# VHH binders against Mitochondrial amidoxime reducing component 2 (Mtarc2), part 7

Target 1, 303 residues: Mitochondrial amidoxime reducing component 2 (Mtarc2), of Mus musculus (Mouse) (q922q1)
Amino acid sequence: GTVAWRRTRPRRRRQLQQVGTVSKVWIYPIKSCKGVSVCETECTDMGLRCGKVRDRFWMVVKEDGHMVTARQEPRLVLVSITLENNYLTLEAPGMEQIVLPIKLPSSNKIHNCRLFGLDIKGRDCGDEVAQWFTNYLKTQAYRLVQFDTSMKGRTTKKLYPSESYLQNYEVAYPDCSPVHLISEASLVDLNTRLKKKVKMEYFRPNIVVSGCEAFEEDTWDELLIGDVEMKRVLSCPRCVLTTVDPDTGIIDRKEPLETLKSYRLCDPSVKSIYQSSPLFGMYFSVEKLGSLRVGDPVYRMVD

## First folded at step 19 (VHH; from gg6 with T106H Y107F)

Design hh2
Fold by OpenDDE, last read:
Structure hh2 (fold): chain B 303 residues (1-303), chain A 121 residues (1-121)
Amino acid sequence: as target 1 above (303 residues)
Amino acid sequence: EVQLVESGGGVVQPGGSLRLSCAASGFTFSDYALYWYRQAAGIERELIARINSGGSTDYVDSVKGRFTISRDNSENTMYLQMNSLRAEDTGLYYCAAGTYDWETGHFFQYWGQGTLVTVSS
């Protein structure tokens, strides 16, 4: 039996075209809390990792397990996080600092949580930090939960059941994808249209890219940054969270969202996906695991 | 309050038929895509059938030709007709209604509590 050696077509050497440079990297250990600027990050299949801390692997929930974000509690954006080897230090206005272990006991309770209508697990971080958030927000009782890799993430099939063509990945508590990217030029463009200028922190990206034209990131399909390969998932639909001032925790509910709606609506052909949400930023999945640093060139991989 | 309530589950012999219903309330039913999921023991929940707001249907291969998803907007009810049932169809069946949230800009689904379907000889 002639084993027809399927000639593996030589993988056409993908050409690299530099499109920009990484200017900033943020991880957000706790969903809706302040980002932590880092100079280097590992990109995993589920998102960014710095040491033992993973992007959006912590989340504030109500006692019934429902997710709480800056949409409901805008002051969450004022919670700052310091990364240590084994601990997170949380600080917020009017609060004493609290230190949390990154590694939780296995005996800690696992909650059934609800995030954007989807079920996901979270391990309780304990009564102390729960009370801390409760005292800080002063609205109702809250808990802090942590995702761990023994749990099942939210899959693309669950996140986008109507979009079967999307690549397969899982996320913990990120809204949509493992990696969120925005260019500096896009922000500059937006600010030319605003009376009150906004900074990048309003949009909470993981990676900021400099050296490209405004909204050029919308055209990027496959990227190489450092030794990480990423693939476009979708554009980032923006919501009222973009109107939360990252410095004051005050929600405007209008700008910059209304301005974005005026000129960044999706093409009618993809309205089924984005509806009336304006698009600002890009979502990526990680196709090849690796690391990237601030200052790394950003390449498009083109056939 | 948004509610989805499944019914029609039970025990059936291989080759038999069941019809599941999901009654919805608390939202504009006609604007939502509708879904049936199932979860077998020890297995993750999987999407098995979908019907969009326009009535277009889609099925996973394992249920194609056997299952039919439908909707009645006047009654705010969705259905899953299951024919030629097999042992592997055993599981908890969940109905869901999904749309993009205008506030969040993200896809959102409401879920039922599930109904048990057991195919046993």
Scores: ipSAE 0.011, ipTM 0.278, lowest interface PAE 8.7, mean pLDDT 92
Fold by OpenDDE, fold request of step 21:
Structure hh2 (fold): chain B 303 residues (1-303), chain A 121 residues (1-121)
Amino acid sequence: as target 1 above (303 residues)
Amino acid sequence: EVQLVESGGGVVQPGGSLRLSCAASGFTFSDYALYWYRQAAGIERELIARINSGGSTDYVDSVKGRFTISRDNSENTMYLQMNSLRAEDTGLYYCAAGTYDWETGHFFQYWGQGTLVTVSS
């Protein structure tokens, strides 16, 4: 569909149409590490929050502040996280568990980090966890940083400098948007085309929706889930990260990405955005803050 | 080698018209969004017009109704038709081509060297 610069029409009485049900919710405290399944989440302007833990507010970086993802270090996907009231417990194969405080001292060093060419700040989580990641990955020295809400996030203006029609939001370390959504039906469709079936974990969504048709989520502009209102930002262009096996940490670099490329390429009209990246999943911003739960109906808000 | 070369700038009286051209080479022109920027003296460069690969256009308010951005993919050229020019339109005009690298760098642009537009009585 033509990304038309839609002028914000006055809010007419919106009708609600149920399009599905929330089947799963995941938060990813540390970027590129394992997701944590939750039954309920708060949706903030910057993404999902469970208790004191926020989605993708932690990130592994090189010593120079550059982002490290499962693209470079596929084994990151094997780091599991347990959420506690005041702590995160990290586990990985061959490692002893490490416990991190969620709240960091203000005296901890702030790093200048770089994500996809954009600068953002991150507070150092300390030498212990840095050494833990370094020992785990065994490639180079790493640091773990945490985004602080007092810091400035990456704005849509920075993320999409040429796309003024997009809603204004900020993100910490998510790639594109506060919320990532995929339907179960879309995964089922994909798997009909694959020799080796893949799990939803390959795609690392925040919200999974059941009860809709395959790729119906591509048509959703505004959603109401629980008491949260969301608005579409973009389709999710998939990259090589989708070829990392979430169970083994092995990167294939081929499937399911090649299969997706075979039938999920963007319309030529929006090629300037997505190029040759296949589309799978949807990005949303949070327009009205609130909470949602597994089992909540998903409503499309229609004019 | 990627190149963007602007042309068509010059001196024009208020109320006059100019057509800027930007010839592109070294990349798949049709797959990029195209942009016109301008920079007045002492002012930060500003986006004034854009057109995506589908032909959808957007303008800054100050040029709406007066300026038209267009593209010719067959010629790898984009244009900016400027009508009803005003003194405040004076500046260096830059063309750019941009897209997203979702693997490494997100949004990036190629830039021209600029062409000067002077609106003076």
Scores: ipSAE 0.645, ipTM 0.827, lowest interface PAE 0.7, mean pLDDT 94
Fold by OpenDDE, last read:
Structure hh2 (fold): chain B 303 residues (1-303), chain A 121 residues (1-121)
Amino acid sequence: as target 1 above (303 residues)
Amino acid sequence: EVQLVESGGGVVQPGGSLRLSCAASGFTFSDYALYWYRQAAGIERELIARINSGGSTDYVDSVKGRFTISRDNSENTMYLQMNSLRAEDTGLYYCAAGTYDWETGHFFQYWGQGTLVTVSS
């Protein structure tokens, strides 16, 4: 039987078009807590990584395993994180500093957690940090959990069961995708419409891009940044979390979300996905693993 | 109250045709993606057809070319035209309407109670 070697059609040399420059990179070790600005990051299949710390691999949960975000506890955004080689240092207003090991003992309890209606596992970070969050938030008892790479993440099939055309990836505690990207120009545009200006931290992106037009990122399908290739997944539907002031931890519940709703609604053709949620930012999956840095050019890959 | 009600099921001979209907109420029908599922005896429920709010359709391979999903937003009704029916198409057919809640629970669906389709000689 002549194994007809299907001649892999020479991959048409994709043309690169520079569309911007990486201006900022943030990692959010703990979901809903403050981001850590970094100059360089590894992009993995599950999101950004800086050293041993991975983006949104920690999460605050209730004792029953349900996720807690800044939607419910807006003061979470005031928890600052310092990255060390083997430890995370947490700080918050009125609290003493607490230091957590990045690597947890395997003997630590694994919790069944629930994130946006989906089940996911998390390893308990211990009573000390649990008490720390409990004391800080002062509303109920909380636990901190860490995702382990040996655990099963939330798959695209589970996240988007109606959208079979999407890439196959897994995420830990990110809402939707491994990488979140917003342009500076989009923020500028938004701010022209706001009485009270907001900063990028309101939207908690991983990558900020400068040098493009407002909302140009909406048109980007495939990107090359550094040696990372990424592909568009969806637009980022915004929720009430965008109304949490990153500096005060106060939730407004109106702006900038209402303003966004006034001019950034989705096309009716995709309303079944986004409904009435305004779109601001883009979600990407990582197609080729690598590293990127602040200052790297952002290329659109065009056939 | 949200309601989806299937109709049009019945017994048909192989090679025959049926048209299923699903009447929806209690929600903004036009804003939802619509789905047909089926469940054969002893088999897990499977998605067989979908249509989004923009009218784009998708089918499983086993029904491609034979089944057609459609929607009438003015009537809040979706349809499944089934042609060239086969014995393996026998099962309980469910309609569903789905969308995403980005604040609380991501993807969710409303479900009908199902209508039985039996293809037998």
Scores: ipSAE 0.649, ipTM 0.828, lowest interface PAE 0.7, mean pLDDT 94
Fold by OpenDDE, look of step 20:
Structure hh2 (fold): chain B 303 residues (1-303), chain A 121 residues (1-121)
Amino acid sequence: as target 1 above (303 residues)
Amino acid sequence: EVQLVESGGGVVQPGGSLRLSCAASGFTFSDYALYWYRQAAGIERELIARINSGGSTDYVDSVKGRFTISRDNSENTMYLQMNSLRAEDTGLYYCAAGTYDWETGHFFQYWGQGTLVTVSS
């Protein structure tokens, strides 16, 4: 049997070109709640991790398991989170702080939740925090659920059934992808067009990049940051959530979304994907696990 | 109420042709990308053809050159012309209309109930 030695084509030494620097890193432990700025993060296949806390592994749900976001309850963006080794501390206007364990008992109930029409599991975080959110939002009964890595995430195939060419990844409660990236220059550009300036928190990115031109991130396919390798998935289609003021929790429903619509619509060739949603920010999957820090250079990997 | 209703399925001989239709209602049809999926017995549902709002089409390799997706915005109807049908084309065919929801910020699809296509000698 002639062992056809498949000559491993020498992996063409990928050239690295610096395109920017990491200026900010945010983790959002609870979906639609306030982000936590961190100096360093691990990048996992399912998103960012800081210690035992993972990005968007908690979610507020109705009693029937349906997801609740700042689209329906804009005041969620006012819930601040402090990360501790074993606990999360939640604070909100007019509320007493509540402390939650990061690790939940296995005996806690698992709910069938629904996120954007897709089913996903979530472990109940208990009655105390449920009551806390209920008392804070004052609209209906809510619960907090946590995703467990033993659970099945939402796959790319389910998220984008029409886009078979996309990378295979799983996510818990993130909308679309493990990592969300925006450049500072893009925000500056947007703000030149707005009467009322908006800050980066309106768009809830995981990674902010400085030192590049406006919307240069749209051209990035493969990135190396720290020891993490990322690959572009899709552009970020923006929704009404971008009109929620992160400082007041008031939803405008117009800006900056209308302005984005005026000049950031997708190319007609990809309208099947994005339709009429304006594009702002980029989604990435993690190809090589590792860590990155604020201040790390961002490299484009070019063949 | 959003509705997608497939029609045109049936039994056809290998090498034959069939035209599927999908009638849509309850949404702005012209703003949606349109899709045909099929599901064979014991196999996962697969995308086979798509047409965007601008009329650009894409096909999986297995149907390329044989199937044609089209749309009529005036009639709110999409079509799948299937030529040179093979036994492996047997399955339940679904039409879908997809777009991004401004409220949810996510891509979603409306689905039909499906129409059965059987290619048998």
Scores: ipSAE 0.010, ipTM 0.295, lowest interface PAE 9.1, mean pLDDT 91

Design hh2
Fold by ESMFold2, fold request of step 21:
Structure hh2 (fold): chain B 303 residues (1-303), chain A 121 residues (1-121)
Amino acid sequence: as target 1 above (303 residues)
Amino acid sequence: EVQLVESGGGVVQPGGSLRLSCAASGFTFSDYALYWYRQAAGIERELIARINSGGSTDYVDSVKGRFTISRDNSENTMYLQMNSLRAEDTGLYYCAAGTYDWETGHFFQYWGQGTLVTVSS
């Protein structure tokens, strides 16, 4: 039998511990393409938004709807995006710029797309930008698609069917979660181990934090930044895609991944999630919507 | 080749107990999460219990408190202790082992062939 406790245990109480400061905020409108640094962002349940531009709400697909990855087409990392009122302007080496509207006609075709083994829809962005990507990449016919909020995203249960304890959320075209976070100290530590130094852009975080120790973010569960509350999902497992140089679009296939494997492997107790993939940075879901900006203190919410 | 072989099924009266075993080979057992599924006639296979590489367990409500999943990494064997069995527990019980392939971004599982549990008067 149990002792009949009459709520004698104290309630979990939230105290704030500042662990750092937001030093950079990135939005990546088109999956695999170059990020846009912003000073302030809205944080929605599906990720970061600046104006009408949302993180990874666009992706390049083959004509059959399967996504294109930087493993297949590393030069995607060189496509830069300029935000202009209600348009995106795309630029890439050797290409004339192209402009596309953020709001697409409702009559544009909706594709059934495939992203890391999961189905997701995307609205065709039109023949002009499709031809632009096809001319840029040269290997086959490509199209650009856009997610909109009337479509069903990929849910936690589909992304992580074995991790039933994770909180519910959904994402458009981000790999795994609405928000990805890395500390500057973790990058500095990695760079002390590398012959050729790498930039944070290799890792494509949404939020970069300064003022903490290397890998301290591995321990962060619940965060308050600005008026946004976030909850830890999982560590970010890294693969060969992190070896694509964001300045040249050349894939190395070895570094920084091999160095990360030498010291960032998971604890055996979670091998069933991560296997032999090295861990660098953290995924978060958004629990309380709001805004955050560069310079905001980052708090852990602790018991 | 990867193999998962269930054993321990049989016929048991309501209120009785059975212990199922799942012997594994062909992969690094300790690195995988392990699962028991069951399938009653005409129904889709359902997950009933899970144990991760660190020993943490989860159960569906219908078996919680009656079934216990465990693993012995030294014997490459997973178990399901089933107590207080009910007629609705009748079905084919499958073991599975699963993990994520972060190179392709897919969750995948290896499957056993199943062992039959019949709970009847």
Scores: ipSAE 0.594, ipTM 0.825, lowest interface PAE 1.4, mean pLDDT 91
Fold by OpenDDE, fold request of step 21:
Structure hh2 (fold): chain B 303 residues (1-303), chain A 121 residues (1-121)
Amino acid sequence: as target 1 above (303 residues)
Amino acid sequence: EVQLVESGGGVVQPGGSLRLSCAASGFTFSDYALYWYRQAAGIERELIARINSGGSTDYVDSVKGRFTISRDNSENTMYLQMNSLRAEDTGLYYCAAGTYDWETGHFFQYWGQGTLVTVSS
């Protein structure tokens, strides 16, 4: 049997083209709460990690396990988080500071949670922090849950059952993908159209890129940042959450979303994905694990 | 009320052809991706064909070159042209329309009730 030596086509040396620079990195330990700015981050298959803290691995839920976001409780965006080695410190207006361990006992209850119609598990963070959120939000009883890597994440098959061409990844409590990226130029462009200027915090990206043209990020398929390789998943469809003021926790329900809808709608060919949601920002999966830092060049990988 | 109604199923001989139709109502048909599924006896339902809002199509390998999914947005109807039918194509065929709700949920689909296709000598 002639072992046809399949000549491994020399891996075409991917050319790197610098398209920008990392200007900011944010991790959001608790979904819908305030982001933590960091200088460096690990990029894992499930998203960003800073020390023991992972992006959107905590989530506020109702007692029945349903997810609560800033869409329902806009004041969540005012909860600030300080990262310590073994603890998270939470602060919010009118509240006393509360300290939470990053590592939870295995004896803590696991809840069945629901996130955007999909089931996912979460370990209870305890009664103290539950009461803290309950007292802060003053609407109903809430719990804080933490995702454990021993748990099964939401897979792309579940997230996008009809989109077979997408990468295979899992996420905990992020909406769509492990990494969210926006350029500064895109924000500048948006702000030229707004009466009231908005900050990048309105859009809650993980990575902000400077040095590119407005919406150039829409064209990026594969990126190299630091030693991390990323691949485009989808554009970020924006919802009413973008109308929550990150400084006041007040939801406008109009801007900047209406403005975005006026000029950032998707192509009709992909309307079945994005519908009438305007596109602002890009979702990426992590293809090669590694680390990136503020100041790192952003390279487009081209064949 | 959202409705998807399949038609065109029946008994056909191996090598024969059949055209399935699915008439949709109660939603903006043009904004949805359209799907054909089938379920053979004792087997899980499988996706066999898809067409997005832009008209791009995708097929499972077993039906490639034989089946064609199409849509008529003006009539709110999708079709599955099935040629060179085989015994293994026997099953209940479902049409579906799917999209994403980015505010309240992710992917969802409306489903038809199914139409039976039997390929037998």
Scores: ipSAE 0.650, ipTM 0.830, lowest interface PAE 0.7, mean pLDDT 94
Fold by ESMFold2, look of step 20:
Structure hh2 (fold): chain B 303 residues (1-303), chain A 121 residues (1-121)
Amino acid sequence: as target 1 above (303 residues)
Amino acid sequence: EVQLVESGGGVVQPGGSLRLSCAASGFTFSDYALYWYRQAAGIERELIARINSGGSTDYVDSVKGRFTISRDNSENTMYLQMNSLRAEDTGLYYCAAGTYDWETGHFFQYWGQGTLVTVSS
């Protein structure tokens, strides 16, 4: 019959090489705010999700729509989030807790926001939480906005106009990619070089992998974890935001960034991408959706 | 002062060839990705070819196999060799040089003035 009109090219056989084990999974619902450690997560094409809560689908903006991050307001890292079925509960030092619905009225204003050099929409989360952040940060008026999947995200073409070879994806408020991954060994190695040791939370990864060598993740191109297939986008370039202590909200402005600059600069052949920013961790896109959990083996897919 | 100056445009018959040059100054040429864009009358400027700081190239499908982008870092010059030219290749050709600013999170480019290529039928 009817099956003869389509032809598929035979695929080269792929092999799986276990390179480690998932040791931690974090989601960061609000950009720059404290992460939530989870045991299992869904991986969507726009990043990690637990129930209705999605990684970096909320961000704090100024009244003019420009994003604010822990670089400008380091105390954002101290805002903790508790998940209920349809609500988020926010807590911060010196503040009464506040509860907000995950599903917002469709009539709420949609802001034109500016994030990582690009325009993106965000639905206003209401005056109460806006006042809450304004009272907490005290420096100016702030608002909280939420992305939803009916809005246009930031596409690969917009994020990386000079890297047209990259696979297509979209992100809401993550800087660059749907998923960020670091190995425990890479942190251990960094800490041997630092006077004041740092935690993984300085780097805000979604997935932490144990059981590999330091910086081995630099070589990983295609991964299988649980049901999920991921493909390398870029190394993660690091900036002064990396120097914010996640427990105190104090920005150092030098370490661990200066130490990273001493041994983690890019090869000259890719200087047009990374410039002088040191590299620590890897960005991935999600090629096959699914779920993954702490304890899952991490496989590299090889030819 | 950053400058990008294109040259080599002109009028050519279909099936002909042309070599464009882009001379650059005022920045560290070897650190930048380099691009050719083209713009037909009344249409948005489109990227057609890219060469990164390490020499890797990428092309849109409509020019693959016909156009070759290259760079000479010692002369601060980028080239576009255009073969098998077609009427639809007519347009203003711009060179650009770009890099990322990870502090502000955006890509930025310097632009040339453009050189006109006309493929007459």
Scores: ipSAE 0.354, ipTM 0.695, lowest interface PAE 2.8, mean pLDDT 90
Fold by OpenDDE, fold request of step 21:
Structure hh2 (fold): chain B 303 residues (1-303), chain A 121 residues (1-121)
Amino acid sequence: as target 1 above (303 residues)
Amino acid sequence: EVQLVESGGGVVQPGGSLRLSCAASGFTFSDYALYWYRQAAGIERELIARINSGGSTDYVDSVKGRFTISRDNSENTMYLQMNSLRAEDTGLYYCAAGTYDWETGHFFQYWGQGTLVTVSS
């Protein structure tokens, strides 16, 4: 049997065009809690990783497994996280700090959780931290769960069943994609339209890029940052979560969301995806795993 | 009240043609992606055709070149033109309208009740 050597067409040498520089990197260990600024991060297929801590691999849930976000509990954004080698330290206003081990016993209970209508598993982080969140939020009983890489994540097919052209990836508790990117210039533009200026923390990106024009990130399809290759998935549709003040935990439910709606609506051709949600920021998947750092140039990969 | 009502199903001979219609009401039709699904006996429901809000279409390989999905936003109606029908095309055909709710549940669809298409000699 003649093994037809499929001549791998020489991958056309992609040209690199610098479009900006990484100015900030944030990891959000716990969904809806404060981000942790880092100087360097690994980019995995499921998102950013710093040491043993992965972006949005922890999540607060109700006792029935339903996701809790800053949409329901705005004060979650006030929970600060310190990364240590083997544990996370959580702090919040009026609370004593609590230490959470990064590695959980395998004997800890696995919960069936529900995120945006999709099922996903989460390992219970224990009663102590559960009580901590319960005491902090003071609304109902909560649990903290951790995603384990041995578990099945939410696949693109499930996340976007109508969009078959999208990349195949899996996520734990991120809303949509492994990587979220926003430019500084876009924020500046937004703030020219706001009475009360907002900071980048309102939008909770993983990567912030400087040195580009406002909303230039909307045109980026493939990026090289450090040794990481990323590919555009979708624009980030914004919701009421953007109206939560990251410093106070107060939800306005209006700004900056209303302002965004006034000039950042999607093209009618893709309204079936975004509807009336304004677009601010970009979602990316990781095509080539690697690391990136603050200060790294951001390149567009062009054919 | 949201409604999707399929029509046009029936019995047709192999090689024949059939046009399905789905009339929608109770929502902004133009803002939704539209879908045709079919379910054969003993088989899971499968997506066979899609048209987005911009009019871009996609088909599964088994119906490509034979079926055409279209939409009329002015009439709130979507269509499935089925040509060169085969026995394997027999099944219950469902229309659906889908979009994303990014605040509560992400992707969701409204469904019709289905119309039966039987391709038999």
Scores: ipSAE 0.585, ipTM 0.803, lowest interface PAE 0.8, mean pLDDT 94

